# VH-VL binders against q96cp6r367to538, part 19

Target 1, 172 residues: q96cp6r367to538
Amino acid sequence: SGRLLINSVFHVGAERLQQMLFSDSPFLQGFLQQCKFTDVTLSPWSGDSKCHQRRVLTYTIPISNPLGPKSASVVETQTLFRRGPQAGGCVVDSEVLTQGIPYQDYFYTAHRYCILGLARNKARLRVSSEIRYRKQPWSLVKSLIEKNSWSGIEDYFHHLERELAKAEKLSL
Key: E = the ipSAE of ESMFold2; O = the ipSAE of OpenDDE; V2 = 0.75 times the mean of E and O plus 0.25 times the DockQ between their complexes.

## First folded at step 8 (VH-VL)

Design q15 (framework fv_narsoplimab)
Fold by ESMFold2-Fast, scan of step 8:
Structure q15 (fold): chain C 172 residues (1-172), chain A 122 residues (1-122), chain B 106 residues (1-106)
Amino acid sequence: as target 1 above (172 residues)
Amino acid sequence: QVTLKESGPVLVKPTETLTLTCTVSGFSLSDAWMGVSWIRQPPGKALEWLAHIFSNDEKSYRTSLKSRLTISKDTSKNQVVLTMTNMDPVDTATYYCARIDYYDSLGYLDYWGQGTLVTVSS
Amino acid sequence: QPVLTQPPSLSVSPGQTASITCSGEKLGDKYAYWYQQKPGQSPVLVMYQDSKRPSGIPERFSGSNSGNTATLTISGTQAMDEADYYCQAWDSSTVVFGGGTKLTVL
């Protein structure tokens, strides 16, 4: 079901880490470009308070399936929660819907990012993911969904963790 | 044009083993995302799924018949073979093979053979 | 384990709507498929993934699947629709068929 993908401390403050990951930052732009994502659009954050905000990202991802399309379109909805306006951290829930791939109507992926401020220039990032099913697939299809989705999710977050570590060193 | 055609004996004696062959054309059994199922239908009765095999050689069988069934494929001949041991008169049915294109067809049986009636009698 | 139950028969007059049901525990959590079989012929897919029509199937065929019941609906039923209809779903790695519904158009 769910998996822990990142649980690391970075020598970057919680507010800065949040800006890097959840704004239209140079870090995020560069990271998505490294992932070969194209047609990227980010809506502004909106909501009734600073403690409950929502945004939508759309982008195109490359597909390495020789029998399928070369790319797929993604709609990612992010919801940001804070304990209070001045809280030293946040939680972001992400729902990722991919279209143009086999079995797209069966599932979507969900990620939870938790940022906890530990000191002025130090924060913990915890990321967990799960595959959620709209419809129960049969065993072979479930195995293929799980294998391909987890491979992609793990590659994405391992790459993200490495890039955050690099950015950390440049900011220290 | 995609076609599937069943072949095998039309009459089997009780306790004998049935061997049926499904010959496919218009696609390859080595194509990723392809599979073939065997289904039977006793005269005037419902469809009963028996077994399937996928391009990666993963196999599934109807639980109640698992000990009697073997499914295999020969990609060089474009054939899927089903064997069923210890035949009984209640196994009299029309036997179909059908294709699953689980990439594009999304898990349904999109092309069916014409069916072959197998009668089990002494 | 999912057993799919269909009414054994249904009669409608030409031009009427036929609704064929398929019931199974939590069937709405799975995709339902529908096949039409005419006497002496192989089954033909008429509906997949609950509500999607294959190429060549008329718009008067529609489908739904919610809770424990999937439904194949044929509006403006014609004599040519007279056939046996079977629902199908997946149970893990196996295929399950319903018992079939004989649709009579008179």
Scores: ipSAE 0.309, ipTM 0.742, lowest interface PAE 4.5, mean pLDDT 89

Design q16 (framework fv_narsoplimab)
Fold by ESMFold2-Fast, scan of step 8:
Structure q16 (fold): chain C 172 residues (1-172), chain A 122 residues (1-122), chain B 106 residues (1-106)
Amino acid sequence: as target 1 above (172 residues)
Amino acid sequence: QVTLKESGPVLVKPTETLTLTCTVSGFSLSNAYMGVSWIRQPPGKALEWLAHIFSNDEKSYRTSLKSRLTISKDTSKNQVVLTMTNMDPVDTATYYCARIDYYDSLGYLDYWGQGTLVTVSS
Amino acid sequence: QPVLTQPPSLSVSPGQTASITCSGEKLGNKYAYWYQQKPGQSPVLVMYQDSKRPSGIPERFSGSNSGNTATLTISGTQAMDEADYYCQAWDDSTVVFGGGTKLTVL
């Protein structure tokens, strides 16, 4: 619960919204392709109960920087938690480790997705993000990390919210 | 081709003000993500950081000496200037300037000048 | 200002491992850097970001940083490694050096 990026109601049920975002769904495949992510691999969800599951995503993201790297490698670990196996919502914690960018060893990013069922065909999605530091950067490096990271995070989740809004109109 | 060179050596009388100039070559002081630090070392003693200035004119000073230190840069001359007021014999040391590249070098001092001896005596 | 504490001196025989420590409160939460200084010369960077070697620094130099202590390790120490070694860290916008360790190889 760092910076709030999405806090919106969608006319789609909580289970369907979870499937769209956290399975190998046509929605997720299309969204990642629109983001120009390549070399995408998704592990299956696994865990000792349906209430605590984990998976790992790996992918390559493009970077538009004249003097920097053209792409970076990402390992994203997602942990899914729900109150009970039949709960009408869930929490997914995501940790995103990016390799091939400046200052990569200082930090990683974390996202919390909360899906709350409001009615049979209506759910709220709340997404918050934060930058977590493995090492304390001095002031100018911290400013550079935060400027670049928040720009990327905000663009990603604005795009996601827009695509979810389109998909709810086309949910057939 | 990157070089830094301190002015001097210099003899300073007690209570006088020290002025040292670091002339840089092989990079521009207007280049983003570059800075210059001043460090001193009394004979036989440890390295002591004094001040630095970044390309965006952000400055930092050693807390214990802050009231005596001023750092500035002249980008047209490729020079960084350190002034230190009220000199005392205990300030006798070799003074170094060194580059910090905080884009690629990740905050270490990669190129050092040869050092200049500052002697404070009456 | 934060203090980084190093042992003043360390003696090793050729071929032995030298371990030079640098202690500071929660130093493992910061990156540590190491400089080598030979008599009459300017310092030279030998280790950065706890455990990374600059180009030209032999593989026998390694580093670590955890808790309150950073360590520079020189395996198979050679006569040419005899020098003063200084650790360095950042405290927000300021630079802090350790007191230095004189490494003698005899």
Scores: ipSAE 0.345, ipTM 0.741, lowest interface PAE 3.6, mean pLDDT 89

Design q2 (framework fv_narsoplimab)
Fold by ESMFold2-Fast, scan of step 8:
Structure q2 (fold): chain C 172 residues (1-172), chain A 122 residues (1-122), chain B 106 residues (1-106)
Amino acid sequence: as target 1 above (172 residues)
Amino acid sequence: QVTLKESGPVLVKPTETLTLTCTVSGFSLSNAYMGVSWIRQPPGKALEWLAHIFSNDEKYYRTSLKSRLTISKDTSKNQVVLTMTNMDPVDTATYYCARIDYYDSLGYLDYWGQGTLVTVSS
Amino acid sequence: QPVLTQPPSLSVSPGQTASITCSGEKLGDKYAYWYQQKPGQSPVLVMYQDSKRPSGIPERFSGSNSGNTATLTISGTQAMDEADYYCQAWDSSTVVFGGGTKLTVL
């Protein structure tokens, strides 16, 4: 009951695309600034195994919908999976916990990023998202959670896809 | 101060239609994230939910009784009305209205009226 | 359709712990709520979202909810706690009440 948000080919190699999205890159810094995220901190990637690399992001997001306060704090945990050093791509699972919004105790959001190398300077990015419930909301609250969460998720990934396309064109 | 008050008490003959009004104070029925439920309780028996209406005018009914129940609101009078057709002695109960604040109260029934006794007899 | 089952009665001595259970299929996947009702009075919320107390409800009231069973626990039970207790959950858009438990403090 997830949704596919991005499924696009970019003229950027898999390793460069991973660096753009999952390091403290100029691309990521610029993108988060465009989103008006503040108080951004990124932990380094760490883990005993390449299959268990993890990092934590914390940031403050602006809230524009009438149900929320003006801003909310976010803790995002990312887990990176890669079979070996010669693998042409990766999978990143992201869990996003938002604090300071109504109904926060009911749910969190999860994203899966899949980068697949197609050629030296060409990769596919697939992003799918899911709202995960800790407790079942009753139907009106569920409708509000779904409407607001999907609106935010879709806006974020549409913006991301657009910015990746711009970065791609500047590289050509 | 939030208050809800049911009309009545009421004496109803079998087969007649019951109409109850809940008058609310301290909040508006046009406020987003507000709703009002009707609950009944036969003497010495359990609470039984009947219906609720939300500020957006969405209406929900107990499935077993939905053919007999109508809920509506008048925001200018700050009133919620419950109508129940074809009354039977088994419908004798105390009837309550109660508020649902699903923004702040997280979906519980936070304020209840005092209840009104509805007696169905010939 | 969904049913919340409570024991119809429970007796405790003053100062003892009362544990009132509410059972339903996958109830732990939902939030449980508890209401106290004294004779001739309207129900009063005493516990919400499984384990949270409203303002004015004594610290001796606590709650839990896991698997199929929610529990309202009253430690150091007092005579003033004698009442009917009802659990409540949401099933989609509808409210479901338990059958109620009469707590007697002897």
Scores: ipSAE 0.314, ipTM 0.750, lowest interface PAE 4.4, mean pLDDT 89

Design q3 (framework fv_narsoplimab; at its last look DockQ between E and O 0.03; V2 from the best seeds 0.00; counts 0 for: pae E 14.2 > 2, placed apart)
Fold by ESMFold2-Fast, scan of step 8:
Structure q3 (fold): chain C 172 residues (1-172), chain A 122 residues (1-122), chain B 106 residues (1-106)
Amino acid sequence: as target 1 above (172 residues)
Amino acid sequence: QVTLKESGPVLVKPTETLTLTCTVSGFSLSNAYMGVSWIRQPPGKALEWLAWIFSNDEKSYRTSLKSRLTISKDTSKNQVVLTMTNMDPVDTATYYCARIDYYDSLGYLDYWGQGTLVTVSS
Amino acid sequence: QPVLTQPPSLSVSPGQTASITCSGEKLGDKYAYWYQQKPGQSPVLVMYQDSKRPSGIPERFSGSNSGNTATLTISGTQAMDEADYYCQAWDSSTVVFGGGTKLTVL
């Protein structure tokens, strides 16, 4: 089970969109800065083929909790899949482990990014997310995990979609 | 210092309604993420969960006893009240209230009252 | 409601390891909690979220939970550990206790 968060066409080619989102690009650097992520470290992509690559990101995120800790640490693992090195699209699976938040041992979040090339300068981005449970939370804890996690996930991807739209206008 | 204290002890006649009050101190029932649970233990037998209530007025009851149980709170008095209708001698037990810290404890009962003996007899 | 099954009694010699089990279908998918109760006293939390010890609980207490069985382990068992032990888990919005295990240290 998942939720669709982005399903939009951008006037940016698939390879450029992939570069913007999944390299150490000026776009990604600016976006994470806007999100106020700090202590950002990106490993290089590595793997046994160009069609199957993995990298790890670590960073600190701000928490909107007036009474508790104001930040949490994140380890995000991204796995990239392509039909071939020159394919007009890719799939990236992301697993996000957060420490320093309530209920951290119950769950983690996962995202799937699908980029499909439609033309030389046009691509579709589809992003879906889900909350994955290591342990079954009881009803009130599940309610809080889902309320807080979906709020954060939706804010992040709405912000991303907005920034991609702005970048698209500059590319046109 | 966190403490919980049950009212009683109580002698109840068969078919009557039991009312127990849990008075808490060291924390507030208006505090988000705080809750109180009622548990009973017949002499020589196991712990049996009855009901819980949280600061947001969410409630839950043991399925087999749901029609007989009502849990409520009075935030101003820092009290949780359990009522149980149609009492029977098999309901004779020590009744405990215990705190659930919803935010951090995530469902363990961290502080227990001393317990109160409820005897159901004619 | 799911049932948590514990052996009703367990005897161990001082200094030996006591292993108290709690069995329920797919219990390892849930967090298990353990309470100690001495005669005439209220229960006291001794283990939470399978394997975490509250402040004040000796290091000789440890826990595990996988598959269908959670286990509370007391190494170097002492006379003071003699008590009834109850496991607990959540099933949706309900609290479920095991039937209890009377630990005798002889």
Scores: ipSAE 0.575, ipTM 0.822, lowest interface PAE 1.9, mean pLDDT 90
Fold by ESMFold2, look of step 9:
Structure q3 (fold): chain C 172 residues (1-172), chain A 122 residues (1-122), chain B 106 residues (1-106)
Amino acid sequence: as target 1 above (172 residues)
Amino acid sequence: QVTLKESGPVLVKPTETLTLTCTVSGFSLSNAYMGVSWIRQPPGKALEWLAWIFSNDEKSYRTSLKSRLTISKDTSKNQVVLTMTNMDPVDTATYYCARIDYYDSLGYLDYWGQGTLVTVSS
Amino acid sequence: QPVLTQPPSLSVSPGQTASITCSGEKLGDKYAYWYQQKPGQSPVLVMYQDSKRPSGIPERFSGSNSGNTATLTISGTQAMDEADYYCQAWDSSTVVFGGGTKLTVL
């Protein structure tokens, strides 16, 4: 039902990988800057347990669309799930709502990050994404939404994978 | 030096709306890792959480009181405001504001105001 | 929805150890926080993240949290430790306090 974008093992422990991706880390700050995201704000993680938390990010992204705007506003809601204190890793579900684009009320994108600790300094990251429809678009509109959204999603996550690999080598 | 100070009426009549202001100093309401919470304590009874607000305007309310509560902030004035409608004598309590500070994964109430007693009398 | 249950009172002699419990379903999966409130005063944070002391809290205060129970332990209890003690945890996006324990030092 979705598309797998990252399924890679890194020589970085699960806790370190989680910190790189899901805290206000130098890695995350640098990555978002490379993506040309601006106006970035992050709420604190909040929730009732060590195993279930939520935060909200807002930012402005550049878009390359001959028929649309050159930038768009984004609200990203992230929900963190952790299996328990003894298991290394976590799952983060992200829902991304983009404003200022055609058909913005029709869809949003959803992403699942799965971090699984394999050893002290070794973890697997899986990222899968899907496009979720709030309204059913006509088939030609749906094709346009799919083409543009998957292009952006693939560029983002392939770039993230490359930057994680670069950071892994600098840490070795 | 972090301080919080509650202000508002000390006496309200039943059915009136209570408005309380928390004025903060020593930290910014724009700080993404800090929030402000309201808590009350009826005389001789336990602490009861009411609401919180964070810098990004994310809010939460005690479920049983949600229809009566509104929390807001003015970052320029360093103020957080709580409004509680339809006051009743059972709402008589000392009302505190406190800072929520995220140090590890979750926040805790590390600084409390002195509290203000609100009496609801007929 | 979860309820945090504390004993309503506890008495100890000066120099003895006081152990104040806070019980809640799966509380060990959550962080527990503890507040001290002396008569006529505002609460003061004395323990966070189960077992960490804020700056200025004496080392005789310690904490633990596992299973369904968090415990605040005061070793070498002094008269100045006489107060009400509240545990606190998060329930999703809401804050839950225990009913409080009145610690008497005789």
Scores: ipSAE 0.000, ipTM 0.502, lowest interface PAE 14.2, mean pLDDT 86
Fold by OpenDDE, look of step 9:
Structure q3 (fold): chain C 172 residues (1-172), chain A 122 residues (1-122), chain B 106 residues (1-106)
Amino acid sequence: as target 1 above (172 residues)
Amino acid sequence: QVTLKESGPVLVKPTETLTLTCTVSGFSLSNAYMGVSWIRQPPGKALEWLAWIFSNDEKSYRTSLKSRLTISKDTSKNQVVLTMTNMDPVDTATYYCARIDYYDSLGYLDYWGQGTLVTVSS
Amino acid sequence: QPVLTQPPSLSVSPGQTASITCSGEKLGDKYAYWYQQKPGQSPVLVMYQDSKRPSGIPERFSGSNSGNTATLTISGTQAMDEADYYCQAWDSSTVVFGGGTKLTVL
């Protein structure tokens, strides 16, 4: 029921790629700014181990839908699963809760980032997304949720992919 | 203030067609998140949903009564009309129209008309 | 057609807690809505999306929904709470009401 949105190899090491995406990096900051996200806050990674950590992101996103609010508050919870030192890379599960939008209580979006090291300066990024429903919506409502959500999700990750591609060129 | 008011005949003969009109105020039938539903209640019995119409003119009917029901709206007149054919004494009930709000839920009926008692009798 | 089942009647003494149940197949996967109807009056929405209380509804009203059962709870029941209560849910494009529960405050 999910969609694979990114499946690309970048000429960036796995650790570097992880830092770019999952730290308070200039890349992430710039990217979110390009997305016109505002009021961005990042909590530190915390957890019971170094291999399993969690952080929380909060931000405001613009809403392009003529119906409803012009912006929405978002709470994103990320869970990091680090791979062993030899393998390199990581998996990050993201749950994104958007507030202030129609049918906000029916669903949330989930994303899985998989970073796999291929070489010292080469890594694969896979991103899959899905809409998860807390309550089963009527078909019409589900269609509305799906239409609005996937439009935003696809744009976001396609943009991310493009920016990563630009960034890797600068690193070379 | 949101208001709904049912109007139509209070007495209908068997086999005749019932036409009820719901006149709304305080909101627009063109509102993308608004709909109107008809519900009836036989004396001393439970609520029974009949039909609804959404702002995009989408409609739904109670399956058992689908062949007898027609719901329509006139946005310019702020009216929703329900027709029910082949009326029978068993159809005697108080008929309500109610607003459905679709903004943040599947739709709850937050405003109801006062209802109109329709008696089917020869 | 899907059926929502409610107890036909429930009696409570003033100040006691009333719990009105509504059972239906996979109801826990849906949102339940509740309406209060007093004699000779139109129904009034008292609970939406399982546990959300509309403006003007007293805090003593609460709701929950899990499994196959939604519950409307009235704590500190008052005489004015005597009414028929109907649960409601959506089944695809259809609205489904329960059979109603007559709450008597003794």
Scores: ipSAE 0.162, ipTM 0.740, lowest interface PAE 2.5, mean pLDDT 92
ESMFold2 (binder alone), look of step 9: mean pLDDT 92; pTM 0.946

Design q4 (framework fv_narsoplimab)
Fold by ESMFold2-Fast, scan of step 8:
Structure q4 (fold): chain C 172 residues (1-172), chain A 122 residues (1-122), chain B 106 residues (1-106)
Amino acid sequence: as target 1 above (172 residues)
Amino acid sequence: QVTLKESGPVLVKPTETLTLTCTVSGFSLSNAYMGVSWIRQPPGKALEWLAYIFSNDEKYYRTSLKSRLTISKDTSKNQVVLTMTNMDPVDTATYYCARIDYYDSLGYLDYWGQGTLVTVSS
Amino acid sequence: QPVLTQPPSLSVSPGQTASITCSGEKLGDKYAYWYQQKPGQSPVLVMYQDSKRPSGIPERFSGSNSGNTATLTISGTQAMDEADYYCQAWDSSTVVFGGGTKLTVL
């Protein structure tokens, strides 16, 4: 279900890629700044098991609508699952709840990040996303939710993929 | 500040076509997330939704009446027009237009016109 | 042909709680809305998205929606609450109204 947004190999090891995306890294800080996200707060990773950790991000995103609110508030919950010993990497599930947008109570978005180690300095990143509904929207409302949400999701992950490619080049 | 007003009242003969105009004020039909619905209510009976037009000109109709209904808007006049063909005495009702503000209202009918009586008789 | 079923009438004494039900298949998967209509007047929204009150609607109005049934609850019912009440939901491409409930306060 959903859409595949990133399915690319980077010349950076799985542990380093995980650190770039899922710690309070210079890469993540710079990327969110480029996205014009403000009021960014990251909780520490927490959980009973080292294989199952959770954190919460809160931030404000810009909305490109000159006739409406220019920003919305986001609460993003990430759950980290570490892979088995035969393959380096992890899976991160992200749930994104947005306030200050039309139809906000109907839905939220979910992302799955899969990092697979291929070699010491080489990893694959796969990102898939889906829109999850709390309530069935009317056909018109569903079309508007889908159009606007996918546009934003695709823009975000295309931008992320470009920034990862740049960071990869600087590391070489 | 926001108002909707239906044309009429109207007397229609059986088999004739009904045309009703809803004039809106306090908002623009070109604004994103605005739409106007037509609802009718026969004397002593329930509310029955007929048609809806959204700001992007998407149109929706009650399935059982779709072949008889046409909804359109004139953004420059701030008017929404409903046309219903082949009128029958059972179509006698109070007809309302009502606003849906998707941005703030999230899909409910927040402002209603006063209603207009349409009587179908020979 | 989705249908929302309401009891046609309900009578309560002043100060008692009125519970008006609206039933439809998997209605709890959709948002329910409620309108109050007094004789000769246009409907007025009294509850939206299952349980939220518009500005100006008294706190004694509350709502719920789960499974197949949405409920509008009026606590401490007053004479001014006497009216017809209609539930509404969005189906795939259509607006659906319930048959209405005439609330009498005696």
Scores: ipSAE 0.398, ipTM 0.762, lowest interface PAE 3.2, mean pLDDT 89

Design q5 (framework fv_narsoplimab)
Fold by ESMFold2-Fast, scan of step 8:
Structure q5 (fold): chain C 172 residues (1-172), chain A 122 residues (1-122), chain B 106 residues (1-106)
Amino acid sequence: as target 1 above (172 residues)
Amino acid sequence: QVTLKESGPVLVKPTETLTLTCTVSGFSLSNYYMGVSWIRQPPGKALEWLAHIFSNDEKSYRTSLKSRLTISKDTSKNQVVLTMTNMDPVDTATYYCARIDYYDSLGYLDYWGQGTLVTVSS
Amino acid sequence: QPVLTQPPSLSVSPGQTASITCSGEKLGDKYAYWYQQKPGQSPVLVMYQDSKRPSGIPERFSGSNSGNTATLTISGTQAMDEADYYCQAWDSSTVVFGGGTKLTVL
């Protein structure tokens, strides 16, 4: 099942918000560092159209697991969609494959970011997330996947929302 | 190394209650990602899953036998106990306990006890 | 409880390929597991999560699972492979075993 994680207006234009979140911006670099992500690599955006681009991120995340590995590796694929080359907003679909965690073969996580321009220096960011299953987990495994995945996803996006709010205030 | 060993009566009379104990070694029943299953096999017949219990004390039972089965654990003794009421000659089987490791998305029965044959007869 | 159906017996000549099937509604949406049981012995895991081999299981064992059918395939079948084979899957919180297949070599 899906969940809405961010649905907020920021006093930052849509193009600037997109740049902050989906380029190798100082904002993104600082945010990932605050999350304690390491070994971060970002591929360039590529595609035959400005309205349909793809990139891959790889990084290592810390795991709060007293009885297992302390880190896991992530491959995140982002696909960017725009209605037209001049559109004042975009949709980014993100698929996140994590390795080195329990139950990794059952699932991956997906996020949809929607940026909608409202005014020159004002945009709405909406983020929804979903756990997608490659195989149907049995009851206990499903409960553990859901509990652990949603905890991590919610922490990440609430932290992101707070950092965007801080960046917004400093810009004003 | 990991071992599981079943113990209990080898002969049970009809209508009596069967109590079987599985003693585990090489891992702890307090490990969050471990569980123990009970499986039986009548002579010459298929494997039949009966019940499992996980380290967090979550339990599941075979639906058709649920009213007759209880599973519990004693972490300090490293034991899992299965109780089955109202025994009948058709319940004659070899009873196994086996470990479920679900840490790495495995979910299979990786270590089995040797099994204990329980005969139900007057 | 859902049923996993296996053929009760299968016979192959030494060196030939044995394919043991396990059928259940939408089984391909679940992970399948396979156990080998020789007379007087406890079952031994030979295949997990459809197609993965435990350490110590020869490469001639392979698996697949799609649609309604999981298959355990033994290439170059040897006399030592004679055994009963059971498939297993999870149905929500419960374990389901197939009825077993007796594999005879020759």
Scores: ipSAE 0.222, ipTM 0.716, lowest interface PAE 4.9, mean pLDDT 89

